# VHH binders against Flagellar brake protein YcgR (ycgR), part 62

Target 1, 263 residues: Flagellar brake protein YcgR (ycgR), of Thauera aminoaromatica (c4kar8)
Amino acid sequence: MAELSTPSPASPAPLDGGRGDELEKFTLRGARQILQLLQDLITHRGLITAHTGGGHSFMTAVLKVDEERGRVVLDPSPDPQANRRALAAPRLTCVTQLDGIRIQFPLVGLGEGQDKGRPALFAPLPAEMLRLQRREFYRLQVPLAHELSCLLKAEDLARKPVEVSARVIDIGAGGVAVVVPTGAAEFVIGGTLPACRLALPDGEPIELDLEVRNLNRQTQRNGTEQLRVGLRFAALPRAADTRIQRYIFKTERALNAKARGGL

## First folded at step 21 (VHH)

Design QC3 (from MC4 with E102T)
Fold by ESMFold2, look of step 21:
Structure QC3 (fold): chain B 263 residues (1-263), chain A 119 residues (1-119)
Amino acid sequence: as target 1 above (263 residues)
Amino acid sequence: DVQLVESGGGLVQAGGSLRLSCAASGFTFSSYAMYWGRQAPGKGREWVSGISSGGGSTAYASSVKGRFTISRDNAKNTLYLQMNNLKPEDTALYYCAKQDYTWGYFQYWGQGTQVTVSS
């Protein structure tokens, strides 16, 4: 039996196109793998953002997997309007993380009901789940206290240079992820941002060229929208690489020491 | 429902030009970055070009830079790809794609339009 259909319009495309089937290695299609991943989310009490379309979403969790009925049971929203939107949506896009790895899966055929007398949402088990380790290399989550920033040299609607100061939220050997207000500049996957400046806690900012690799829209608590921009380092000079690696190692050691002392 | 309908493909001799169109519906077109991709026989799908939601930023694969021009008309919900100086290696099924800000990448939705470049 083969589960490959004609072109899969919902699958993410690779940036360079020539390795389009590389995303397949991040896609779980086996029933056993899917059940295990869902169970891991239950065990780790993973909080899931369920997107209903039109910019709406709600927070949920997988409460259990009902193997007998072939369905997943989700926690309903305390907001009745969010539940109504979810039930009306043709599909839910569920997004979460497990051990720093992004997990994404669609749910189709969402229904409402009760599970042992408690309100619940139900859907058939997803036919696939994406476990996206976006990069092969480690990405350090930057502590807020470090206030790392990157000055982006981007373009506005008129293709004129603008500078945007962006907070760095993670950093690795191959790049950074930053957040900016939506509309601060024009971004597109594959776009190049020349002569950006990465500010580490010591020394002068590092000048580097960045390439946009992914774009995520996020809504803050106050309702304002920000953009998470995944950026790859283009051609990194050795001195800059050394400073970045030193920062990562020192910060990771400090975080590991704190984690060992916690539990 | 998101719909992307590609058109404008055809048979052309090397050195020739074509303009592809992508008609979009089912979403607020002006709020999304848009892309072109292609799939040649025996190869995987390849990103070709992208354009930001307002049109202020564009990007191109190195294999097409200088020959292809991406553009959009937000009033008509239409994405374009002007292809000049076409080469036999440009022969492919061309797809447009919509940015997925939840996933962080782009996704293809349509059947594509065939471009065939003869030598």
Scores: ipSAE 0.761, ipTM 0.931, lowest interface PAE 0.7, mean pLDDT 83
Fold by ESMFold2, last read:
Structure QC3 (fold): chain B 263 residues (1-263), chain A 119 residues (1-119)
Amino acid sequence: as target 1 above (263 residues)
Amino acid sequence: DVQLVESGGGLVQAGGSLRLSCAASGFTFSSYAMYWGRQAPGKGREWVSGISSGGGSTAYASSVKGRFTISRDNAKNTLYLQMNNLKPEDTALYYCAKQDYTWGYFQYWGQGTQVTVSS
């Protein structure tokens, strides 16, 4: 089994920038493209995980772009130690998603200051941004109306088998994220769930082995706790991969057609 | 405040055993998944093992599976790592970590305990 890394809560760990030219076609280097992508992040108020090295990170956001000075303005951490680490780091690796597309960019020359009387972090515009529209990294946000589910084969407090029907909230070539009631089963990062069943609209459920990659809790307005479980597909058979890609393709096409027809 | 205090490290010959402990305070221990990680000289900190909040699910890095056993005693607020058949490659500073359900991953809080495995 693969070793776990220390990812941020909002995004996976950074991809290394030395993957050669495989990633080059997804790398933006034009000033206009970079400015537009940064503006899109501002408009969508995207949360960004900023990695400072050594497994440390903090949550931030791009507050604005100062085109006159060629700078981005970032939200500082409420944790002073995180800000000190960020200012000491030779570079800040920012990771986020926009409409299910992974975005990654470096910031160098980070400084502190104020913006409109509030503490802020400043850096020159990045020289490049990775915008990864690629099969293995794309995650489709599953429409609620589809009621896509995954039957999890997990364990209870007594280490006895328990089945949990979990709603699928996103899906990609590499895995799914699901939501279950808190306490429905015992989960741990790195844990494996053999013989789970992913229900797609076409055909019989797909039997898959899953591995837990992240665990988040949220309390709903009514006080009910939910657990979001990020799951990776183990050794995905070609037939299962084909069915998952078909679902993603059809759903994406339907969502695009709805967006155009709604204009 | 959250505190995690690791202990039980030491010098041991290859093939030997050690049992690490992690004393937890400042949070409801039984409500959190817990983990062990390690940092060898010149390397980053890596995950070793994890255990769910109630102890019903465990996980191990491939390099230690079959040799290390994670356990917890929720009545004593203590996490354990039984390490058997130790190898020189296991030499590292060992840390325990608490699940962070807001970020979705785990965080290290303690100073660690040194494990040194001699040839």
Scores: ipSAE 0.741, ipTM 0.927, lowest interface PAE 0.8, mean pLDDT 83
Fold by OpenDDE, look of step 22:
Formats: structure tokens, C-alpha cells, sequence
Structure QC3 (fold): chain B 263 residues (1-263), chain A 119 residues (1-119)
């Protein structure tokens, strides 16, 4: 009776041919490394999407690492229902980004309580954290004040053309990540969105073709579900590339200056 | 538990046609984009096609574009791949995959169905 080894849940195979075995290279299991990364998330006030299963998620943040008790403190959702789902979930999958690097970690054994008189969620420290830089290009987190947008030309459920104005979350030389309302359009990895328009602060929108590379569902703090779409520049004119690079450079410089107390 | 069961593979002559099916269970099928991939002998897995949750958007690898058609029946929780004008280079184990909206890629490959195209 050959034990049909239940194929291990195939790690998400990126379209770019990344082997599932490569994920181990990006997995942190050292306690010190995990603590440091969590502290970095605190320091940077990194927003975390916490997935509770069933397509549900909420926005949270690491508030504190309690090394003595071996636990992480999370910001609860303003939505009581989201918190209930989180507490009922056997596993919370936390996803965030720090310095353009995607971070994912599981939390198990979530509980609720108070930290310094404020409601908080508690979980044991994660046993592992995935720190994955799969993108070919550095991605700048777009400041909210810049209000970068991308007009996506997509199709709806009926395959009718629709235009969706999407907020740009991050931008790099190779593409953008945007957020759209769930159900605003149909997306599939590998799909092409032709003749989209990227609005930069410095002039007229850039017309470009985009390829869908990633799809993430996220629930905002207000309970609104959004789709984060990772988009690759499929065809970028040289002039557009120059403008994008200029924007990134200028913005990074400004952010760094601010971080140094210069603004 | 998420289950994907591929079927419809077989031996065909070059220029022939096959229709693959993937029966999905353990999740709300209509809420997920679905994908086909394949793995030829001695090669890595390659993406073949994708379809959005509602079927309103489709995508194809360049190698199969114009020959393959992805579709879905959400009422039957089934994904399909119509393969026309098959070529020997299409010989592979074909897999069905589910979108992972947490990580952003696709997961849960089934056992696959073997497609063999003879010259």
C-alpha cells in the first residue's frame, strides 16, 4: 500500500518560475531575527493585513513585542466582527511590506485583552517569518499625500469594458501596485490591461500597458474590502520610464530628508 | 480542504483536440480566479492560462494563445481548458490551480492530468 504522499500544499508558484523550495531561503526562523523584524515593523508603523480565512481580512499593526511573555501585541480592528473572526480563526496570516520587501508570518493562538488599558490582540511570537523580495525592482511606497492614481482599463463580469480609478500604493521601475474596490473589475494573473493611464504629480498621465502579476484581497479598517493588484509595466515608453524614475528618486529623497528631521 | 481534481487528458495526435476539466471543492469556487499550468518531462511548471472569478477576464501563455480556451462553470465548480491544434510540445502533465489572494499568486495544484501529443 504505497502511502500516496498527499502532495504537500504546493507553495504558491509564482509565474516567474520561482520554485517552492526557494521559499526556504527567505524564511526566518531565528528568534532574534524574528524579534528584530517585528521591532522593525513597530518602528516603521507598518500596516499589516491580517487574513482570518474565508476571504476575510482586516488591517492591523504590531504595537508591541513582549519578549518576556513571548507574545506579539496587535492593534484590534475597529470592526468587532473582524476581531471575532480573528479570534475564531485557527491561524492568522499576516502580510505586510517593509522597505519594498514583502513579509508574511502566521500567528496562532490569538487572544484578546488589554495593553495599557487599551484593547489589544495577543498572539505568541511567530515561529517563522517569510521575508520575500521577489520583485526585480525596488518599490517605493507612495506617500498618501501624493495621491497617485492609475486609470485601469479592464472588463467587468459581463466582459464589458470598464474604467477603474485605482490608487497607487507602491511604484517601481517595473510596475505599480494599486488598490481597487472589490468587484470593480475582473482581474487574472497574466492578464493584460491595455492603454491604462498612470497619473504622476509632475504632469500629464502616462499611457501604458499593464500586466497583472499579483492579486491580494484586503479588508480596510472600515470594513471595506479591497483588491490589491500588482501590475507590471508591459510596455513602457522611454520618456515614461524617465518620468517614473525621476518621481521615485525625488520622492525617496524627500522621504529621507524628512526622516532625518530636515522637514 | 481545498481539492482540485483534473481530468480529460489522454493520448492524441498532433492537430487533435482535448478538453480538460478540473473539479473544485472545499472553497467558494466562484470567488477565486483559476489557472491551468503544465509540466513537461524534465521541465519546470509553466503557466498556461488563467480566468478571473467571474470569467470576465482570461489570459494565455504565448505558446498556447489562439489554440487553447479557458472557461469555467461556477454552478458546477468546474474549470475547463479546451485545447485545439495540439502539438507535441504540448505534452505535459496539466494542473489546475486556485488563486491565493493572501500571497497573491496561485496555489493548490491538483494531481494533474497527463496530455500526450504524438507526432
Amino acid sequence: as target 1 above (263 residues)
Amino acid sequence: DVQLVESGGGLVQAGGSLRLSCAASGFTFSSYAMYWGRQAPGKGREWVSGISSGGGSTAYASSVKGRFTISRDNAKNTLYLQMNNLKPEDTALYYCAKQDYTWGYFQYWGQGTQVTVSS
Scores: ipSAE 0.836, ipTM 0.948, lowest interface PAE 0.5, mean pLDDT 87
Fold by OpenDDE, last read:
Structure QC3 (fold): chain B 263 residues (1-263), chain A 119 residues (1-119)
Amino acid sequence: as target 1 above (263 residues)
Amino acid sequence: DVQLVESGGGLVQAGGSLRLSCAASGFTFSSYAMYWGRQAPGKGREWVSGISSGGGSTAYASSVKGRFTISRDNAKNTLYLQMNNLKPEDTALYYCAKQDYTWGYFQYWGQGTQVTVSS
């Protein structure tokens, strides 16, 4: 009976292995690829968050790709002020998701006009589009009711050690994503947070080292800005890994059961 | 428009030192983590170092740890990289990068400054 050694989930490549190269791998620059991806966004009616700078954004969608004129047509905001900001911005950063893949692209040279008698925004086709494939690790969205938290040991702006209790929003075999108030601590990609404590519902917190992998500013529905921090497990004891995996499995099973039972 | 202008590169002998600078404009410099990357001939771009917005947290690639020091002057909108004990393998075009908090990674790499370390 050959023990099928379950391949240890490949630890995400250390930061030393050219993150820049990784981003380039996810960058589409081909005209055909860009057009296809934009068309896919149209087909799926994907909502796009358009960032105009200064912490402002509005919801839009790609309505049409005009290949002949080399432009994209966007749905204007119902808020005239948002449209004015968009038009005044030197660059619009569009962010969306398609099939769980994050897509980001810049638009430059935004103009307003009409498409088929309806108000529309126009921009030249983006020169590049970023398509971030989901990290190799499945991430469970943590139910709010579980109240998972991670105590982060970091430094503040004054370089004073601080402990920040962060809500865990997703968890996988390779790490966690947490949310912290803006300004609660200083973070940098590649930075290590030693001796953090992950609180799971099934017992004592797990002590572990975390590495910062990504930093996203998010605006909550209430208008408050928060920082989403993607964290990799830098050193995870086997016992901790087992607990995490068990939690994920149990939670997924429960969610699936709920989805099937209509409860 | 965001601008990053790298400077301070040059030719140096192995074991020597250089200090790179990156002048930032077009954004609130003090609100962004900043990074250095490099691209050696025939290789892909690699991350070298990062510093938090306030400068309290720093990170380094294993290849440069203990030799390089990242710092910043927010009043001058300038990022620095002190490179000591340089090695031939440090030969590369060095780029400055800004955190993109929308995407979650660093972007806006400039034109770079060439560092050449002779054996």
Scores: ipSAE 0.879, ipTM 0.967, lowest interface PAE 0.5, mean pLDDT 88

Design QC3 (from MC4 with E102T)
Fold by OpenDDE, fold request of step 23:
Structure QC3 (fold): chain B 263 residues (1-263), chain A 119 residues (1-119)
Amino acid sequence: as target 1 above (263 residues)
Amino acid sequence: DVQLVESGGGLVQAGGSLRLSCAASGFTFSSYAMYWGRQAPGKGREWVSGISSGGGSTAYASSVKGRFTISRDNAKNTLYLQMNNLKPEDTALYYCAKQDYTWGYFQYWGQGTQVTVSS
C-alpha cells in the first residue's frame, strides 16, 4: 500500500520569477524571533486575518503568548460559525502587517477554551513566520478617516466595461491595495486596468494605469466577503509620484505624532 | 486534494502550433483564477498567462502576447493554452497554476507538460 505522499502545496510563485529561495530569506524559524514577533503583534494590537480555508477568514488578534505551554492565544471571532470553521481547519493561515511589513504564519492544532474567563482560541506556537522586510513591500496603512478611493476600470464576466469604486487600504511608492465587493469585476494577476483614478485628499484624482499583482479573499468582521486587490502602478507620471510620496510622508508623520501623544 | 494535470505538449517546428490542456480537480474550478507558467532549462519559472475565474479577464507575458491565447471551460474543469507561431525560445516545461486567494499569488500543482520547439 504505497502511501500516496500528499504533494506539499507548492510555494506561491511571485509574478516576477522570484526564486522560491527568496522567501526563505524572509522566513523566521528561530524560537526567540518568533516569540519576539508575536509579542510585537500584541504590543501593537495588530489585527490578523485568519484564513481557515475554502475562501473563509475572520479577523483576530494575538492576545497572549504562553511560553511555558508553548501556545498562542487568539481572539475568537464574534461569529460562531467562523470559530467552528477555524477549529475544523487542519491549518490556519494568519496574515497581518506590522510597521508596513507583511507578516504571515501558519497555526496548526487550534483549540478553544477560556483565558481569564473569556472565550479564546489556542494554538501551538508557529514553527515559522514569514516577514517580508523589503522596502518595496512597504505599505502605509491608510487611515479610515482619509477615505482614499480608487476608481477601477475593469471588466465583468461578460467582458463588459465596469467601473468599480474601491477603498484604498494601503499605499506605497509602487502601488496600492484596494478592497472591492466580491463579484464586482473580474481580476487576474498580470491584468492591466487602464485609466484608473486614485483619489487623494490634497486635490484632483490621479489618472493612472494599474496592474493586478495579487488577489486575496477576505471576510470582514460583519461576515461579508470582499476581495483585496494588490495593484502596481504601471505608469506613474512624476507629478503623481510626488503627490503620492507627499501624502505618504505627511500621513506617516501624523500617525507617528499621534502615537507619541502629540495632538 | 487539488490536482492539476497538464497535457498537450510535444515536439513542434518553429512557427507551429500546440494546444495545452490542464485538467483540474479537487476544488471548485470556476471560483479560481488560473494561470500558465513555464520553466525553460536552466531558468526559473516564468509566468506566461492568466485568466480570471469567469474568463472575463486575461493577461499575457510580453513574450507571448499576440501568439498565445488562454481560455477555460468551467463546465469541463479545464484550462487551455493555444500556442501559435511557436519559437525555439518557447521550449519549456509548461505548468498549470491555481490562484491562491489566501497568499494572494498562484501555485503550481502539476508535473507539467514538455513543449519543445525545434528550429
Scores: ipSAE 0.857, ipTM 0.966, lowest interface PAE 0.5, mean pLDDT 89
Fold by ESMFold2, fold request of step 23:
Parts: sequence; C-alpha cells; structure tokens
Structure QC3 (fold): chain B 263 residues (1-263), chain A 119 residues (1-119)
Amino acid sequence: as target 1 above (263 residues)
Amino acid sequence: DVQLVESGGGLVQAGGSLRLSCAASGFTFSSYAMYWGRQAPGKGREWVSGISSGGGSTAYASSVKGRFTISRDNAKNTLYLQMNNLKPEDTALYYCAKQDYTWGYFQYWGQGTQVTVSS
C-alpha cells in the first residue's frame, strides 16, 4: 500500500520470449503444484512485478486463490494508468522470487472487480509457472566493506578508449553488476569491453572480457545520478571461474555465520 | 507520449542497400541509448544493433556486423541504420527501440518498417 508502486529490486526483468522453449524443463504444469506455489507466495507475502508490455510494469501481490472459480486475485495498482494497461494487455508476465528461487508466470484474461469490498484484479489460474533454481541466476550482493572493483576499458563520447574504475555491487557465476558515475563512459546493451580487470581480495586482478546486458539509473544520497551496468563474463577460463566461485562461497559462508551467531 | 516512427524500408535485390530512419519524440533523445531489432516471418524478435546515448559506443549482432552501421543525429532526434550488402535472410520488419533505464533493457515502440530482400 505505498503511495506509488515502484519495481522491486529483487525481481529481475522478464525472460526473453524467444528463449521460452529453452526453459521448459523448469516449467511446472501440474495443477496441484501451481496451487501450492501460489499459496506459498501468499503465505510469504511475495511482492510481484507484473509486466504489461511496452516497458511498463507495476507492483502487485497474489491476495488469494479462488479454487472454486479457478482464479487468482491480485492487488491493483494505485496508478489508474497502470491498471488500464494491465486490463488492456493480452498477457501479464509476473516475476518474483521466493527464497532466492526466481518465479515467473503468465496471467491472461485479466478482469477487474471487487474482493471483500475492495477493488481487485482477477485472472484464471496460470497454466504454467516457471521455477528456476540455477547457479547462473544467483547473485551474491557484495558487502560494501569488501570494496570489490572492476576496471572497465570502455569508450568515451568521441569513441576513444577510457578506463573507468567501477564498484562491483553483485557477482555471480555468469557476471557482475557495477556502478559508475553517469557520463563516465558510453555504454550500450550488446557492447563488449575487452581486457577489463576484476579485483578480488585474493591474488592478482582477473583479466576478462565483458558484455553489457542491462543499464539502470540510480540516484545516490547526495543526489548524483549513477549508472548500474550489468555485465556478462565472456568465455571465462577455468581458473578465473574457480576464483570467482571461491569468493562467492567464502563470502556467503561468512555472511551465514554472522546471521547464525545472532544479533 | 513516447513515439518512434520507422521509415526507409522497401523491396530491394540481394546485394543492395537501404537506409532506415527512426524519428523520435516525447523524450530527451540524446539521453537514451537506442536500438534496432527485427522480426522475420515466423520468427521471434532479434536484436540487431545498438548505439549509446552520445554515439560513442555501438554494438551489432554477428549476423550483420560489417554490413550494417547504426548512427544517430541528436540534433534531429533521429536514429539510422545503414544496411549494405543485403541478403534474403535480412527480410524482416525492422523496429527501433529506446533504452528503459528503470527496467534496464529496451522496448520496441513503433510499428516497424518492412524490408524485403529478393534473390
């Protein structure tokens, strides 16, 4: 119930529709499994990003499952434009996470109505739900104290080389996300950055080629805008992969030990 | 409202050239990375090329690299795709797209312009 819904930072963007057939092995189609997963989302109060197409989305939640009518009940957006887009869309792509597992499902035939006297959105139960537990989708949030950095070999406005030292904010088996000041270099999705250097706490920096996969704007507390750049590792040598996995494992173990120790 | 209007498509013989244009309005064009994508009959949408907001960085799908050139004129709010040495497999509906810095990806906004390459 916030004044205006914003996208959840924990929910990734929808998967490309042209890659849907590659994900069939992670697709749940059993009615009982679908109902149980939806109920788990209700129980854990899972916040869902509902994508309506055209780059538009809104935050929602599954309020309940109406088994008798075969429907899900969703929280409407406080923004009437978002609700109109949702009702006009042929399909909503819903994305969320449950304990680190990415969950994605389509809703079709969205309608409006009331639930317990409150406005609500309704849709038939999804025929399938995607449940992904894959190493390449996991991203460790890098503790600020580690000060991990990546030296990017990028291009400036004049297409000349420029080096940008970027703070690493998350890291996984397939890539990193970094932050840079807006305007520090020119970035485009699909662009390649050869011979970048990733500095891990152990050993010399890892030299690797990176590819830009996403670009987000963020505003710091001091009001300055920075750019979050999602980067994929190009063909990663075994030794580099091992060092990255060791860092992730060691850091996760240390964070878990602090959580178990209590405070 | 954001509007992207593609033009410059047509029928061309294999080996020929076309120049596509995308007229942009409703946003500060020079602040956004821009992209071309295409959809061949019976296929999904395919990213073709991208260009950074200032034009300093470009990227191309391997199938078009060396043949296609993306460019932009920020004074005219216009994105271009110069397509040389066209092949029948380049036949598709071509769309331009604007970077979405909240979502982190891009979206196709126009109706597209048809390119048909005959052999």
Scores: ipSAE 0.765, ipTM 0.933, lowest interface PAE 0.8, mean pLDDT 83
Fold by OpenDDE, fold request of step 23:
Structure QC3 (fold): chain B 263 residues (1-263), chain A 119 residues (1-119)
Amino acid sequence: as target 1 above (263 residues)
Amino acid sequence: DVQLVESGGGLVQAGGSLRLSCAASGFTFSSYAMYWGRQAPGKGREWVSGISSGGGSTAYASSVKGRFTISRDNAKNTLYLQMNNLKPEDTALYYCAKQDYTWGYFQYWGQGTQVTVSS
């Protein structure tokens, strides 16, 4: 009975023709490396989006790594239904970020129990963890107080032109990441969004063309699903570039001053 | 389990046409953007085309723009690539890919279908 090795899910391919083999460079398989990365997640109190399949996810965190038992301890959802889905799922896909680096890892064999008298989820240590450092331009996380927005010109499911006001999450010299309500518009990687309008605090909106580079479904703490759209500046006038750079610089300076206790 | 099965490849002369198909199963096809990629001999895999979940938005690599047309039939769970005015440079193994909304990119699942364009 030849065990039909279920073909390992092929690694996601970047648009830039990078060999699927390049993802192997970013995959941690060493036990020590995995343990260290999990410990780093604990230390930084990193929030993890756990995907259970079927479009469902919940927010969790790594609470503890039990090296002796070879297991990870996760914070259960406050929603009992989410926990039931997690336990019923054959695989949990965990996604998080640490220091701007995206981390993804699978957990299988999820169970429930107690850790120090508190409800907890347990899983064997992941066999692999993917750590992707986006070589992209340093992206500034936009402070929520700035309320940056980008008006996207797109099409809806009915192929009708729609304008979607999207919140800007991060901004860099090469592009922006925005969040939109699920179903607000249709997006495809490599697609161009012409004549969009980026609103900066210092004046009139900047008109620019955007190219879709990535699409991520994210679940908020309140359980609402959103689509994060990574966008590249396809055509940026020099004057617009200058304004964007000025905004980034000014904001970074302010954040650094605050971090140093100056404000 | 997610399955993508590519078909429609073959040998064709330069200037000829082919239509590739990708049969999808194991997921809600209509909820995912879909893509085509290709891998030429001795080269890395490259993105060719993409289509949104509803089919309203499409994208093409510059090398195939104006010659290739991506389409989908959500009722049949099938993705298509119409390839016209084929060139020897289009010789490659063609793959169907599914959007990965968790990772943010797309993932290839199938074995591909060989397209060979002779001079």
Scores: ipSAE 0.867, ipTM 0.968, lowest interface PAE 0.4, mean pLDDT 88
Fold by ESMFold2, last read:
Structure QC3 (fold): chain B 263 residues (1-263), chain A 119 residues (1-119)
Amino acid sequence: as target 1 above (263 residues)
Amino acid sequence: DVQLVESGGGLVQAGGSLRLSCAASGFTFSSYAMYWGRQAPGKGREWVSGISSGGGSTAYASSVKGRFTISRDNAKNTLYLQMNNLKPEDTALYYCAKQDYTWGYFQYWGQGTQVTVSS
């Protein structure tokens, strides 16, 4: 019959914890694979959210891999409390994205020190890294120029209907992530938003039922706070799925052509 | 320090009702979505219900929809779960949870309150 709703993990928890038991096939355990993925994160300068448990996290990056000592070097937080929480935590759950693919890995045994005279955090290489490369987990980062939007049919503080036009920041076969101003509407994980409208560049908007899967507060470069809402497609008709896949394919092709032409 | 304290559980006959409470402290309660989850013997913890920070949006697992009602009183920093038409399969340790906007999911903080439904 119907699948049970999203489980909630204990602290620290993976951001997609509702699929934890299905994720084993996406787990990298080979040393060479792990080293290569860490190097890719360094090369792409990926921002990493490091979760320390108890609902705390901080932004970091992998600065380098110290192969001689078998450890990774992380950028410390400018907030001393965040660094202290990280050092006290039994593990750090690191979450990031590389080319639209979610990457997650644990670090244990975090320590502090210096790297070439600069403060740094250190940990042994992770024994495993999760790379969610299955098609349903792939998320295309939507170019700003496309101005992709989704009209959300949500509720306000008084349980009254409101429509919120939200910018789509990533899109995949299974859903979208959007951003809205904080306080624009009331959201809850597990909530459904019926008859939303996803505006693709070609054709009329697609009418979709959406389910809230995650809620993040994000800070923009200018300090502006917004809410990132992760949304799953519910009951997606084949025609709508085809249009979404076509958009993803065309956009990937165009981005790859730009990268080659810019080389 | 975040603290969530569940109460209101007990033994009840099938078809009966219970009202659970969750007392919250250590954070601005009205700024967070809140949730109920449960763990039956020998099973993993499952999501039951959620309510947005202002109470404007609610969600329920299909197994409890129409029987359970989540609510909140932001002036009293208290979350509630009204459980009606209880069934033996509702027997579980019930937990409340707070939204984590950095993680993007919710987390359980308390020890839970036991609900036992006899046939």
Scores: ipSAE 0.703, ipTM 0.918, lowest interface PAE 1.0, mean pLDDT 83

Design QC3 (from MC4 with E102T)
Fold by ESMFold2, last read:
Structure QC3 (fold): chain B 263 residues (1-263), chain A 119 residues (1-119)
Amino acid sequence: as target 1 above (263 residues)
Amino acid sequence: DVQLVESGGGLVQAGGSLRLSCAASGFTFSSYAMYWGRQAPGKGREWVSGISSGGGSTAYASSVKGRFTISRDNAKNTLYLQMNNLKPEDTALYYCAKQDYTWGYFQYWGQGTQVTVSS
């Protein structure tokens, strides 16, 4: 058989992925947990970006959950084309935040109807919801005046070692985030950077192994692109941990005192 | 219109080899880090391997390190996974994924290709 002039299906909406065990532990699959999280979104009137595929999305909200029928009710877009794309999509990937925590869930089988005389979109309850909490502990935003840096032992395009001096923008018990110029080295999630050196104000640099956890592109006002690299401490000696915790504590204390004195 | 199309899966006896391919279109392939992930029956999706945009850095899950090799051909917009010494535990639906530099993680776009490793 030959399908004459078959139309191309729209690309499915993407699913977020990370290093496998990182995202799986943040995935809720229990019906009670899913219902509670959806209710929290309703209570806080959380705005949701619904991705329909093909690079298209629209803003929505969960208006209610019908537990008895196992359905969620969504706010339709004021743009009729967005609603048509949503209804035609095999899956909506819904993304939002609640208290700074990223929430993502798929909706399949979207339909159109009315709720109390007002237009609404309906879908079965999602089978899973991602509740991504990137931080287990406080992450200090490093003041620019501190000029904290980390010397990264990375790789170039030819798979050869290169050293990159990266500015540290935040630091916590489990890792740092740094910025580097785009193209300074090759980075990939899951990559390891052995024997990097973290420079703190209170002594000799700390030698530590780092693992890439996330990669973001950021554009400065002047149009220059930087890469934000989220890094985990792979093995942290007790002495190094103590120095990092003390830096965080002292800096946090100073920032709190400045906020009080600024009144 | 981003598309990732996986191929090369099949049924293989333990100890055997397979080579997976991922054909990419709808974006500038050479500008993105790329990944392989897999989903075994009844389990969540697991990261397997990654490769930087230029191919200079690679990374592997500990369960596949030394057995699997990720590579890319930027001229052909194609990502590869060479899988050697396959084990029954490698049985899964395999997906390729594209880095998302806005959210900082990567995204799966394709339907995957099935790898089944028998006794």
Scores: ipSAE 0.780, ipTM 0.942, lowest interface PAE 0.6, mean pLDDT 83
Fold by OpenDDE, last read:
Structure QC3 (fold): chain B 263 residues (1-263), chain A 119 residues (1-119)
Amino acid sequence: as target 1 above (263 residues)
Amino acid sequence: DVQLVESGGGLVQAGGSLRLSCAASGFTFSSYAMYWGRQAPGKGREWVSGISSGGGSTAYASSVKGRFTISRDNAKNTLYLQMNNLKPEDTALYYCAKQDYTWGYFQYWGQGTQVTVSS
C-alpha cells in the first residue's frame, strides 16, 4: 500500500525573478518568533481578516495566546454564519497589518468554545507566519473619510477596454491596494495597467502605471463580493512620489495625534 | 481536489519550439487566473507568465517576453504555453499554477514537465 504522499502545497512564488528563497526570508517558523508576533498583535489590538474560503471572510482579533496548550484564541464574528463557515473550513487564512507591515498566517483545526465565559474561537498555534518586513511593503491604511480612488484602465471579459473607479484601501511608497466589484475587469498577477489615475486630496490626479501583485476575493458584511487588488507603482514620476509621501506622512501624523487624545 | 497536470516538455535544440499544456481539474477553471513557472537545476522557482480568468489579460517575465505566448481554452480546462526561439537558459522543469484568491498569490500543484534545450 504505497502511501501516496500528498504533495505539500508549494509556497507562493515571488513574481520578481528573485530566488524562490525570498519568501522564505520573510517566513517565521520559530516557535518563539511566532509567539512574539502573536503577542504583538494582541498588544496592538490588530484587526485580522480571516478568510474561510470561497471568497468569504470575517474580521477577528487575537485575544490570547495559550502557550501551555499551544493554541491561539480568536474573537468570533458577530455573524453566526461567518463562524459556521470558519469552523467548517479546513484552513483559515489570517491577514493583518502591524506597523504597516503585512502579516499572513494559516490556522488549521479551528474550534469553538468559551474563554472566561465568553464565546471564542480556538486553533493550534500556526506553524508559520509570513511577515513582509521590507520598507517597500509598508502600507498606510487609508481612512475611509479620505475617499481616495484610483481609476484603473483594464479590460473586461470580452477584452473590451474599461475604466474602473476603485477605492484605495491602503497606500505605501511602493504601491496601493484597491477594491473593485467582482467581474468589473480582468486582472492577472504580473499584468501592467497603463496610464491609471490616482486621486489624492491635495490636487489633480496622478497618472501612473501599475503592476498587479496580488488578487484577493473578499466578502463584505452585506454579502457582496469584491476583489482586492494589490498594485505596485511600475513607473512613478519623482513629483508624484513626493506627493504620495507627503500624503502618507500627513495622514500618519493626524492618526497618531488622534490616538494620543489630541483630537 | 485541485489537480494540474503539465505535459509537452522534451528535448529541443536551441532556436526550436515547444508547446506546453496543463490540464486542470477539481475546480472551476474559467474562474481563475492561471500561471506558468519554471525551476532550473540548482535555482529557485521563477514566474514565467500569467493569464486572467477570461484570457483578456496576459503577463510575461522579461526573460521570455516576445518568445513565449500564454493562452487558455476554458471549454477544455486547459492552459497552454507556446515557447518559440528556445535558449539553453530556458532549460527547466515547467509548472502550472492556479490563482489563490484567498492568499492573494498563486500555487503550483503539478509535478511539472521537463524542458531541455541543447546548445
Scores: ipSAE 0.862, ipTM 0.968, lowest interface PAE 0.4, mean pLDDT 89

